# Designs tried in a protein design chat: VH-VL binders against q9y8q3. Part 1

No score or structure here was measured in a lab: all are predicted.

Target 1, 263 residues: q9y8q3
Amino acid sequence: MRRIGLEALERVLYPVIPVVVTAEHQGRVGGMLAAWWMQASFTPPILAVAIAPERYTYKLVRESGVFAFNLLDFKLVDKAPFLGDVSERLLPGKIREAGLNIVRGEVLGAPLIAEASAAVELELVDVVEAGDHDVFLGEAKAVYTVDDFRGGMWSLETYRPLMYLGRTRRPGPVYRVYLTPRGWERREIEFAGGKLKPLAEKRVRLISRVEEAVKASSSREEAVDAVRRILSEEGLDPSDAEYLVEDALRRAKSYRRRGQSSS
Below, numbering starts at 1 at the first letter of every chain, in headers, positions and changes, except where a header shows other numbers; antibody chains are not in Kabat numbers.
F, E and O stand for the ipSAE by ESMFold2-Fast, ESMFold2 and OpenDDE, each averaged over both directions (binder to target, target to binder). V2 = 0.75 x the mean of E and O + 0.25 x the DockQ between their complexes.
[cut] stands for letters that were removed.

## First folded at step 1 (VH-VL)

Design a01 (framework fv_axatilimab; at its last look DockQ between E and O 0.10; V2 from the best seeds 0.00; counts 0 for: pae E 12.1 > 2, placed apart)
Fold by ESMFold2-Fast, scan of step 1:
Structure a01 (fold): chain C 263 residues (1-263), chain A 123 residues (1-123), chain B 107 residues (1-107)
Amino acid sequence: as target 1 above (263 residues)
Amino acid sequence: EVTLKESGPALVKPTQTLTLTCTFSGFSLSTSGVGVGWIRQPPGKALEWLANIYWDDDKYYNPSLKNRLTISKDTSKNQVVLTMTNMDPVDTATYYCAHSEYYDSSGYPFDYWGQGTMVTVSS
Amino acid sequence: DIQMTQSPSSLSASVGDRVTITCLASQGISNYLAWYQQKPGKAPKLLIYAASTLQSGVPSRFSGSGSGTDYTLTISSLQPEDFATYYCQQYNSYPLTFGGGTKVEIK
């Protein structure tokens, strides 16, 4: 084995089975594709997932206290860009736009993806700050599945796990690579391609404006006020301001820490 | 700020292997998103891309040159090396190395270039 | 491979003229297009990337436009230092390909 740069860490940790985190607050459902998750406890059953404050799903879980994990079959791979590449904030109803349906869990009423191969209802236990992300800990209250587990494990006749391998490196657009071990089927899908491209560009402009406002402010309160105005000007929800400011501050810390020569 | 310089033989005989070295400063090829490419230009002709190498050792080659090209890097020496086998008089050109960066929504083309090194292929 | 067709191959112009150079891609390149300026005996210099984004330090008289397969470089008021050969380049897919070049000459 050779030692390589820490920039490669994320690539080394793939492939993984990502989960789709879904949540709802005040009638608005959102979700995101998350690669950084794990089971953290058997008794009680606790699952963990890392979410950045900028993610709309972060707000939904924080404010509702209820969320879900959804496992997707590879047949739904073309839905991944709607779940992973764009924010609910910029594309309201992105789950429906992807052609997916929401059903409500029987125990917590959590929004579940009807087409998922499995789903878990989670009640938020704690949120732990970890650099530029927070780790959300949820206690599992209900589990749903399309398989009967006759052999004590998934039947790969019933379930072809959607796995994420990473992204290609080449000029032009970024391509995300998805695969399934059943038949080693592989798909490369452009990051925020087609009709999603303007939304990715809008996000870059929004985040840039937020970062400039945070840098120009002498206090968190001033930054929040400035970002509320930016959101209003862009036709977005001003109540998102505190989350975007927190995200910008954490990313600034992470960048300085990573780029600074140590003493 | 960013500087690149090509070095290698000025004359190569037909069928021989050409080895060119790009030595750079002002950036590191260990930085995420950073790459170095090789481009050539025959006298009075258009630019032709040859190969790229990136911080993570990912490599891309012009398929028209088939299996003649090899690109490698030595991050500690700030060098990128291009090797081209079976040289032919048609390969006579000025060879450039250039810096590039990859952005999520847009690939960044060659923003800083070396001065170029002229390679003549003749018996 | 994506073929880049540049026109005209050469043109003659005077200082103060508006100059327009066209670049056509054989398939859609989603604005992943760069423009370079090359003076005799020198390496190319990046002018524009992402079809319309001006590189730092490049004078505002240079502008890029277009979408899909059809792109244009415009110099609004030609200066003496602008007499050079200009190249377009697509970076939507490998292999990277350049146009044939347009030589802008003194009239």
Scores: ipSAE 0.000, ipTM 0.473, lowest interface PAE 12.4, mean pLDDT 88
Fold by OpenDDE, look of step 2:
Formats: C-alpha cells, structure tokens, sequence
Structure a01 (fold): chain C 263 residues (1-263), chain A 123 residues (1-123), chain B 107 residues (1-107)
C-alpha cells in the first residue's frame, strides 16, 4: 500500500449500497438517497445515517422523529436523480414525481417506498453532530422485504442491488456512477440532468442567497429572520430557515460544496 | 474576491525544466468542485490548455505535453505548481493559471484568471 | 480530441453593429461551451458559460446560443470597449480545447 491524500478518503470507501431515507412531517413526505449509513448497534437494532442540514429530509426527520430506510433494486436506478438531486423543498411530492409510491409502515406509520426491495422503520433515538453533517441514529422497529430475500439471504439471481461508486471527475458534467453485480451493469447518470437542471439551479441560487443573508447578519436570529423572508419571497416553507442557516454556518467552516448531497 | 497570480522564471534555457507557481486567494482547493488549470498562449497565438488539478487531487494533462507536465497542489498554501520539462523555444508563451469550479450542472469553465507570466525559452 | 473551429478569424465592425462569432465543435459538447474576451496584454475574461449563461457582471449585449456542435456568440450592439479577441472553449471532455480566436477590430 501507498499513502495517499485525505481528499481521496470518500472515494476510497466506495462502492456502497445507498439507502433512500424517507420521512414525513405535517403531511410533507420527502426522501433522499444517502450513501453514508451503517448499522450502529445489534441490541437494540440501530441504524445510522449522515444528513446535512440543507437537505429537506433533515428537517423532516428532526421534526417527526420517525424515518425509514429503503433499499432500491437497480431497476429503479433511473429514479436516483429525483432522490439525490431534487429537494422536496423545491419540488413538493418529488417521490411521486419520480414515479414512486408511498405506503405506510405497519408499526410506526413511516412512509415507505412501495417499490423498494426492503424497508426499515426507524425511531429516532439520537442525533450526533459530526461536522457538516449530523448522524441520525434510529432504532429499527420493523423490517420489510420482497420475496427476493429468502432463507436469510438475498437471492442475487433476482435481486439487483443498487451500488453507488461515487461521482465522476469529468471536466464537463458531473455523473453519478451506479453499478449492480449482476452482469456488472453500469449506469452513469448526470447530476441534475434534463428537466432537473432548473431545479438544481434554483437550489444553488437559494443557497447563495442564504449564504449572503447569513454573512450580512450580526446574529443567528437575524440570519434566520432574513432567510425566512427569502423563503417566503420564493414561495417556500419559512420553517426551513433555521436549518438552512445552520447549514450555511457549517459550510463556512467545512467548505462543503453547496447543493451537493451526501451520495 | 478570487485572485490568482503566477510566479516563476521569465527566462528558461532549452532543455531546462520550467517551474511555475500559482498562488491564489478567495477560494480553497479543499472545497469540493474547485479546480485550478494552467493555460498558455504564445505571442499572437491562441490559448492552449496544459493541465488541471482538482480538490480531490485528480489531475489531467494535455496529451500532447503530458509526458513533460506535472501538476501538484499545496492546499495549505493555496498554491498550485506546474512543472514542464525539456523546454524548447516553441514553448515561449504567456502562462496563465485559472480557477475552475463546477457551476450548477454547467461544468467547469475558467471564471477567474491570473494576469499571466511571460516565459521565454532562449539560449 | 475535440477540435474547435472558430469563425471568422477576424472581422471589422463599427460601434453599434451586431457582431456574430461562430464556434464549431468536431463532436457534440452538450453545451459545455464558454466564451472569453481578451484584450491586448490582458488575461482572458469569462463572458459566457454553459453556452448561454452570462457570467456575473457581463453586459446583457453579450449572448450565447447553440447546441450540439454549433455555437454562437452575439454582441447585439458593439461598444468601444468590446474591440478585442474572443475565444470559445469546450469543457465537455479532456483535453480542454479552445477555438482559434476571433479578433474584432474597428472598421
């Protein structure tokens, strides 16, 4: 082995099977594709996922205390842009827009993706600030699977796990690379491609305005008020203000690229 | 405010190695999506891309010159260094370093440039 | 490599004129095309990126259009400060390549 730069750490850790984190608050159902997750405990069964405050799902999970992990078959890879690039903030009902359906979990009533190959209902037990992301710890209350899971294992003859390999480093568009072991089928999907581009641009513009507002403010409270006004002007949910301000402050420290997801 | 400034020798002898340093401010190569590129321009001629380096230390070179080029970064110093071996009079040009950042699915244009440094290769 | 063919290499125009510069890529570049302005003794300045997006601070008289392999820079009404050399550049794929430039001169 040879020593390499720490900047390569994230890429060294791929591939990973991402999960779709779903949550609901006050009738708003959202979801995001997340690569940074793990099982944190066996007894009790606890899963963890890192989410940045800028993500709308962050708010939904924090406010509701209930969320779910969903595992998608590779056949649904074309839905990834909606889950990774689009914010529920800017596209209400984005899961539906992605062509996916929501069903309720039997135990917590968590929103589950009907087309998922597996789902886990989670009750939020803790949130740990790690840096530009918080780690959400949820205790599993129920697990659901399709018939591909049998005998205590996934049948890879039928189940095609969705693996994420990271983003490309092309000089032009940014692609996310997905792969499934079956036949090693590879898909490169452009970030915010096609009809998603305007939404992505709007997201960036919003974040820029938030950053400017934060810089112009003498206090956190003032910043939150300013961002509330911005959100209102944009016809968005003003209750997001505190989360967006938090994200902006953290980004100023960590240099996290705005508008980019964890996956 | 983003600024870049090139530094290095104004005169290089044939077969010698050119080392140029780009010192920048207003941004960091620790920021995801940020890159720095080198571009040169012979007197009265068009622009030619030389090399790019990104926040994740990914590097790209002009294939016509890749065997002669090495690009590196020192994030803590906000510097990018370009070395070019076996210099020839044909390599006489103004050398620019430029900031390149991903823009809202718009790719990586060079949005900020240094003033450039003239390098003459002569005996 | 993607070759960028820029035309014309030079043109003469008067203040107030509409100026059009064309850039043709040897293959599709998916709108990853930038336009730069360069004045003598100065570094290039980004005018337009993503084929049609104006860089901040750039006058609205500048516009970019095109798709696929064909792209155009337009100056709707040439101003005295616009006499310069203009370059297109593709950043769709490596190696990055520039057009040959178009010198806009005073008629």
Amino acid sequence: as target 1 above (263 residues)
Amino acid sequence: EVTLKESGPALVKPTQTLTLTCTFSGFSLSTSGVGVGWIRQPPGKALEWLANIYWDDDKYYNPSLKNRLTISKDTSKNQVVLTMTNMDPVDTATYYCAHSEYYDSSGYPFDYWGQGTMVTVSS
Amino acid sequence: DIQMTQSPSSLSASVGDRVTITCLASQGISNYLAWYQQKPGKAPKLLIYAASTLQSGVPSRFSGSGSGTDYTLTISSLQPEDFATYYCQQYNSYPLTFGGGTKVEIK
Scores: ipSAE 0.208, ipTM 0.720, lowest interface PAE 2.1, mean pLDDT 92
Fold by ESMFold2, look of step 2:
Structure a01 (fold): chain C 263 residues (1-263), chain A 123 residues (1-123), chain B 107 residues (1-107)
Amino acid sequence: as target 1 above (263 residues)
Amino acid sequence: EVTLKESGPALVKPTQTLTLTCTFSGFSLSTSGVGVGWIRQPPGKALEWLANIYWDDDKYYNPSLKNRLTISKDTSKNQVVLTMTNMDPVDTATYYCAHSEYYDSSGYPFDYWGQGTMVTVSS
Amino acid sequence: DIQMTQSPSSLSASVGDRVTITCLASQGISNYLAWYQQKPGKAPKLLIYAASTLQSGVPSRFSGSGSGTDYTLTISSLQPEDFATYYCQQYNSYPLTFGGGTKVEIK
C-alpha cells in the first residue's frame, strides 16, 4: 500500500450508499443527501448521521426531534443535485422541485419520500458534537420497503442501489460520481450545474458574508445580531442566525486544526 | 516505488504513424483520480503537453494536435498507448509519459516521469 | 489557452546565491501552478505544486510564492546540484501549458 494525503480521507471511504435525511418543523419539510451515516445499535435499533449546523435539515431535526432516512434507487440519480448541492433555505420546497413527493410515516408522522425504496422513521435520542458536524442518534421506530426487498434481502434484479463515489479530482468542472453495482452503470453529474448554479453561488456568498460578520463581532450576541441583519437583507428567516453563527465558529476551529504546525 | 518507461521506435519516416507505449508500476489506473499524461520536448526546446488519460477513461488532448493523437489504456497490463499520425520532422523530440493525481483543489500535476524516449523523424 | 511566460530565459549564479525565477500567466490560474527541475539528459522532476507546496523529498531551500497571474520560484542558497533548467506549468485548465524554461548556469 502507498500513503496518500489526508485531504482524500473521506473519498477513500467511498463508495457508500447515501441516505436522504428528511424532517419537518412548523409545516416546513426539508431534506439532505447524507453519506456520513452508520448503524450504531441493534437493541435498541439506533442509526447515526453527521449534519453540519448550517444545513436546514439540522434545524428541523433539532427542533422537531423526528426525522427519517430514505434509501433511493439509482433510477433517481438525477434528483441527487437537488438534495445534495443546494440548501432548502435558498430553494424552498427543494424536494418538490426535484420532482419527489412527501408521505407520512404511520408511527411518528415523519416525512418520507414516496419514491424511496426504503424509509426509516427515527426519534432523536442524542446529539454528539464531532468537530464541524454533530452526530444525530435516532432510534428507529418504523421501517418501510418496496417489494424489491423480499425474503430478508434486496432483489438486485429490480433494486439498483444508489452509491456515491465522491467528486472528480482533475482540471475542469467538478462532477459528483454515482454508480450502481447492477450492470456497473456509472453517472457523473456536474456539481451545481445548469439552473442550480446561481443558487450554489448565492450560498457561497451568504456563507462568506456570515463568516466576515462573525469575525468582525466582539461577542456571540453581536455576531447573532449581525447575521440576523444579513438574513433579513437576503429575504431569509432571521431566526436561523444562531445556527449560521455556530457553523461559522466551528469551521474556523476546524481550519486551525488542519493547518496547525508541530514545529 | 513509482516508475514509468516509454517504449517505441527511435526512428520513423515522414507521414508514418508513431505508436508509443508507457509501461508503469507502483500505481494502478484503477485508482480514482489517477491519470497518465504524455509530454514531448524537441531538442533544445521547451516542454509541450500532448494528452492525458484518467482512471475512468476520460481523455484530454492538446488542441493543436488533437486530430493526430489517440490515447488509450490497458489497466490490467499497466500500460498507456499514444498514437500520433502523419509524423513530420518537426515532431522530432523526446517523448515522456508521467503520472498525475488530483485531490479536489490540490494534487500532483506530473509528479513521476519516465526516462523519455527519443523519436527522430527522418527518411 | 493560457500562455505561461517565464523570465529570465537564462541566468548565471554562484554556489550560495539566492536565485529567483518568475512565471506570468496570461490569465488567473488560482494557484494551480507547478515548478519542475530538469537536469541535462534527465526527465523533469516536480519541485512545487499548488504554487507554494513543496513536493516530498525536495530540499527546503526551494520555495514557491505568488497568486493570480504572478508566480515565483526561489532557491535561497544555490547548491552545486541545483544547476539545471526550471519550468513552470499551469494546471488550472486544459490545455496544460508550460513556461519556456529558465536555465541556471554556474558562473
Scores: ipSAE 0.000, ipTM 0.438, lowest interface PAE 12.1, mean pLDDT 86
ESMFold2 (binder alone), look of step 2: mean pLDDT 92; pTM 0.948

Design a02 (framework fv_axatilimab)
Fold by ESMFold2-Fast, scan of step 1:
Structure a02 (fold): chain C 263 residues (1-263), chain A 122 residues (1-122), chain B 107 residues (1-107)
Amino acid sequence: as target 1 above (263 residues)
Amino acid sequence: EVTLKESGPALVKPTQTLTLTCTFSGFSLSTSGVGVGWIRQPPGKALEWLANIYWDDDKYYNPSLKNRLTISKDTSKNQVVLTMTNMDPVDTATYYCARIEDYWGSYAFDIWGQGTMVTVSS
Amino acid sequence: DIQMTQSPSSLSASVGDRVTITCLASQGISNYLAWYQQKPGKAPKLLIYAASTLQSGVPSRFSGSGSGTDYTLTISSLQPEDFATYYCQQYNSYPYTFGGGTKVEIK
């Protein structure tokens, strides 16, 4: 690779799948297209999104404490300008003007886009200042989707992700460029297979030995000492002993949860 | 050293909501592995598990009663609260809270509160 | 749900007798089985956990055995203070389930 100017950072981070952030406060529904988001935690499930303070949706989320993420199919690409290019302050009802409908989430009553391929209801946990944007952290309370996730992942036959590539930077009008995968191309790569298999087998042996050491010990201190010896024998860092003991204890508890159904 | 004590109303009318508080000392629900559960026992009948809450705020409910039960904790006050909606005379029982000790102890309910008798009658 | 079947429902024995109580799980519970003693008007007291591990402070005349689906609580030499109802409980999976109880009456 070669080094390039930092001003290109935004360009090199695309394409991404943007989310539509929706929120409501005092009867006013608004939304925006956001490219800068991530899942930040599994337990509890927390999603993060960067929102500039001048966005109207910023105020709606901050004041209501409830918002939603919506994922759009590429068939809705012509709606993206209404969600990303204009403020609700300048075009009240821009979601409706785009030809989209709002439905209420079952758990938090969050405004969801009815035409979305998936939506997540979020309860605001915190807002963290980050330069010219703030990072909103929301705990996921409900998820809705058009796919059943047979096989553990999206079916690209039912969902063509709307992807954002960036803006043109040349003389004349500025264009936003959107795309979706062209045709279908799928690869399945064996988890910890091939040349990684010996490392996966070493991990299985390590976990088994740690779990047996924990079971055989009469105290946390005894277990930690036993695991330090195991790590030394496996050529690993003995300072990881306390972490591995804690991990084994969490897995032992998790095993007991297998029959629990929560809704 | 470790103690748990249940508190709440002794008499509840049918259709009302029962709220029970478990106040404990000698351990913390911030300790990894530790939990608190609720168990009830109707007069002359067997023990029935109701719900568990753990250090990581993970919650488990008896499926036969799940639509009626809510468990929560206040780690700073050393309290666990159980609510049960739509009480019925068949819910008359002694209600216990108990500690679920960490792996090095038992995983089982090692220390129990004294129990609080709740009578559901019109 | 895992059903715990406890037998017998009641028994009478003399001081010094060997008493055995059985607990049958409807599916394997991997030794995640506890035994509790409950005296009239009192909260249950943990006796044994992990099928065979004696809780600290519990007299050595109490012992647990078994694996898979079949478990037993044994009192090797019954004492007067052992008059109580005994319960087994699985904690292998949710929901946690208890046996129906065994009332031990001293003759």
Scores: ipSAE 0.014, ipTM 0.428, lowest interface PAE 7.6, mean pLDDT 85

Design a03 (framework fv_axatilimab)
Fold by ESMFold2-Fast, scan of step 1:
Structure a03 (fold): chain C 263 residues (1-263), chain A 123 residues (1-123), chain B 107 residues (1-107)
Amino acid sequence: as target 1 above (263 residues)
Amino acid sequence: EVTLKESGPALVKPTQTLTLTCTFSGFSLSTSGVGVGWIRQPPGKALEWLANIYWDDDKYYNPSLKNRLTISKDTSKNQVVLTMTNMDPVDTATYYCAHRGYDFWSGYEFDYWGQGTMVTVSS
Amino acid sequence: DIQMTQSPSSLSASVGDRVTITCLASQGISSYLAWYQQKPGKAPKLLIYAASTLQSGVPSRFSGSGSGTDYTLTISSLQPEDFATYYCQQLNSYPLTFGGGTKVEIK
């Protein structure tokens, strides 16, 4: 082995089995594909997942205190763009738009993806700031699965996991890459392709406006007020302003700002 | 204070390979989001982008140059090197290297440029 | 590739005049557009990024506007030091492309 730049860490840690994090607050269900998760404790059973403040699911978990992990079979790989590439904020009902159904968990009432191979209901126990993401710690209260685990492990006849390899960094469109369960071939799916493409443009414009408003502000309160106006003008929920500002401020801290001596 | 300076030969013969070095200070290519690009300008003509390299060694090339370009970096020396094969008189231009900040607040613009180095391709 | 058509190619104006330069992109670039000023024998200098945001230290007489495919650079009151060639650049997709340039000559 040879030592390489730390900037390559982002790529070295793939492939992973991503989870779909789902949550609901005040009648709106949202979900996101997350690559950065783990089991943190055996007794009590605690799972951890990293979520950026800009994600709509971040808000839903924070405000409800209940969420779920869902494990998807590779047969659902074509649903991944709806779960990973666009925000519920920009495409309300994106889980249903993907052709997926929600059912309620029996213990916490958490929204579960009916088509998932397994799901876990989680009660939020803590949120730990970790740079540009927060680590959500949830205590598992119920588990659901399509397998009976008679062999002590998953049957790969029953569950062939979605495995995320990363994104392309080549000229042209960006692709999300998955490993296939047979032969470990690559399956490439265009990032925000097809009918999701107009939403990618809307996201770029929104993020640019948010960043400029935060940069022009002298305080967090001023930035929140400015972003609240932007969201109203775009026809979006102004209550999302605080989360978008928090994300913008944290991301700025992870890079060297051009005018670091300038506020 | 960010500074960049290009160095390389002032005269190149047709079919030869051009090698240009950009030496910089005031930033590091180990910093997440940072990149360096190469841009050229033939006498009296417009600017033409050639190639970019980023902190994570990701590389982008102008497809119009038919894969004649190679860009590389030496982060410890604060240098970026561009090579261009099979030089032709039409490649006569001033060659610039420039800092490309992908800072959250600044975007992907070329915000600091070197002074440029004139390369003449002639026999 | 995104083609950037810049107009006019050159113009002459007096000190104090309002000057407008336009850039047309062959497809939508979502305001990922920069404007550069280049004085004779010098490297380009960034004036405006994200179509309308002034780079630190650039005089307020410079402004940018536009969206989609149509963008403009305006100098509200031309000064002698503004003699230069101005270039637009799209940063929406690779390959990065520049406009043909507009030479501003002071009468």
Scores: ipSAE 0.000, ipTM 0.401, lowest interface PAE 16.2, mean pLDDT 86

Design a04 (framework fv_axatilimab)
Fold by ESMFold2-Fast, scan of step 1:
Structure a04 (fold): chain C 263 residues (1-263), chain A 121 residues (1-121), chain B 107 residues (1-107)
Amino acid sequence: as target 1 above (263 residues)
Amino acid sequence: EVTLKESGPALVKPTQTLTLTCTFSGFSLSTYGVGVGWIRQPPGKALEWLANIYWDDDKYYNPSLKNRLTISKDTSKNQVVLTMTNMDPVDTATYYCARTYGDYEWYFDLWGQGTMVTVSS
Amino acid sequence: DIQMTQSPSSLSASVGDRVTITCLASQGISNYLAWYQQKPGKAPKLLIYAASTLQSGVPSRFSGSGSGTDYTLTISSLQPEDFATYYCQQYDSYPLTFGGGTKVEIK
């Protein structure tokens, strides 16, 4: 092996099987595709997932205390852009817009993706601060699956895991690359392509406005008030302000820790 | 046919180190999910688990004895070795090795015949 | 550590009797429980795993049941070769722990 820059860490850690994190609060269902997850404990059964504060799903899990992990078959690869590339905040009902259906779990009532190959209902145990993401720890209360695990493991006849390989690094549009071990089928899907492009651009503009408001503020309270005004002006939920401010502050802190120039 | 057989000293003096070898046939510790464990039984008493080792060299020890136990494998020889330091008369027991599995199936499906170890002056 | 309590410690039975042995865990073990038979001077033999799954080659008169913390081993019609000591073992978590054993003797 040879040493390479730490900025390549994200690329080195792929491919992975991402999970779709789903949650609901006050009738609002949302979800996101997450690559950074693991099982952390067998007894009790605890799963961990890293979520940035600006993700709408972060708010849903934090406020409800209940969430779910969903494993998708590669046949659903075309749904990945709706789950990973745009926020529920900017595209309400994005799971339905993707052509997916929600069913309620039997134990916690967690929203589960009906088309998933497996799902786990999770009760929030703790949220651990970790740089620009928090690690959500959930205790598993129920598990659902399309396989009977007769041999003690998944049958790859019933499940072709959706795997994420990363983003392209070449001139032109950025593509997310997905694959599956069965035949190594591969798909490159444009990041925030087509009808999702205006929504992704709106998110970039919103985050920029939030960052500038945070930089211009002399206190956390002032920043939250400024962001509430921005959200109201954009026709968005002002109760999201605290999460967006927290995200901006942590990003600034993380860049300083990595030694990036602020000039 | 799968077999396991324990070997080692029948008599050990207090404070000495015990070394036991499990030699097996009919399976390999290079096989995914397979492991070998050690269990002991003092005369007339219950079974007590000591340690497990798996195909990937992952090791588990009984916490009450962890500071005294070392488990290792030699996959090419089909052997697993258990070492226990500072032997005491209370450690007098029949020592068994047995095949086990990783993941969530940590039961023992095939056992060796056992080897009696007596700890006395 | 998970404590495994077997009852009774011993019992006397006749050929043809229905024998029931119980195993209680100090906390829930999610059916990660095995049962072993041990005859005098011999190594233990696996009878049942996952609380109720019979090991290949084990006679159908042996059955396991239970959930949570409470498990039972039943021998529906005791045979002469069944006189032995029986042990339960949890494998929900490390360290692996065994029950104290139940001696099934003839008289």
Scores: ipSAE 0.000, ipTM 0.381, lowest interface PAE 20.0, mean pLDDT 87

Design a05 (framework fv_axatilimab)
Fold by ESMFold2-Fast, scan of step 1:
Structure a05 (fold): chain C 263 residues (1-263), chain A 123 residues (1-123), chain B 107 residues (1-107)
Amino acid sequence: as target 1 above (263 residues)
Amino acid sequence: EVTLKESGPALVKPTQTLTLTCTFSGFSLSTSGVGVGWIRQPPGKALEWLANIYWNDDKYYNPSLKNRLTISKDTSKNQVVLTMTNMDPVDTATYYCAHSPYYYDSSGYWDYWGQGTMVTVSS
Amino acid sequence: DIQMTQSPSSLSASVGDRVTITCLASQSISSYLAWYQQKPGKAPKLLIYAASSLQSGVPSRFSGSGSGTDYTLTISSLQPEDFATYYCQQSYSTPLTFGGGTKVEIK
């Protein structure tokens, strides 16, 4: 083995099986594809997932205290751009737009993806700050699956796990790469391709405006007020302002903590 | 202040191998998202892209020339080297190296260019 | 390969004129387009990236617009220092390709 730059760390840690995190608050259901998750405790059963504050799902989990993990079969790979590449904030009902259906969990009423191969209802027990993300810890209260686990493990004949290999880093459009070990099928799907491209571009512009407002502000309160105006001008929910300001501040602070000088 | 400078032979004979070195300052190829490209321009003709290399050692070549091109970097020396085999008179051109600022958002444009080095291929 | 066609190949204009240069891609390039200015004997200088984003330090009289296959570079009020050849360049797919250039001569 040879030592390479730390910028390659994420690439080295793929492929992974991502989960779709789903949550609902006050009638709005949302979700995101998350690659950074783990099982953290056996007794009680606790799962962890890293979510950035700018994600709409962050707000939904934080405010509701209930969420779910969903495992997808590779047959649903074409749904991944709706779940991973665009925000619920900019595409309301993106799960339904992907052609997926929500069912309610029996124990917590968590929103579950009906087409998933497995789902877990989670009750939020803690949120731990970790640089530019927070780690959400959820205690599992119910589990659902299409397999009966007679052999103690998944049958890979019936479940083709959706795996994420990373993003292409080449001139031109960015692609997310998905695969499954059964038959080693590989798909390259353009990041926010086609009809989703304007939404991804709008997100980049929104985040840029937020960062400018935060940088120009002398206090958190001033920044929140500025971002509320930005959201109103864009026809978005101004109550999201605090989460977007927090995200911008975390990214700046995380960069410094990684040994980067602010000078 | 970003600066790049090309160096290499001014005259190459047909069938020989051309080696060009780009030496730069004001940035590092250890910085995430940063790259360096090579572009040439025959006298009186349009610009033609040859190859790019990025901080993560990702390499891209013009497919029409790929069998002849090799690009490499020495991050500690702030150098990028382009090698082109089997030179032909048609390869006579000014060769530029240039800084590519952002791999993720707008991959494949160059914001700072070297002065260029004229390479003449003749017998 | 994506072909980039520039129109016109050359033009002559007076100081103060509005100059428009067109770049046509053989297929959609989704705004992965840059514009460069090249003066005789000099290296190209980046003017615009991502079809419409003005490079830092470039005068505001330069602007880019367009989408899909059709892109335009506009100089709102031509200055003497704007005598140059202008090139468009796509980065949508490999190989990265340049237009044939548009030579702007000041009368």
Scores: ipSAE 0.000, ipTM 0.460, lowest interface PAE 12.7, mean pLDDT 87

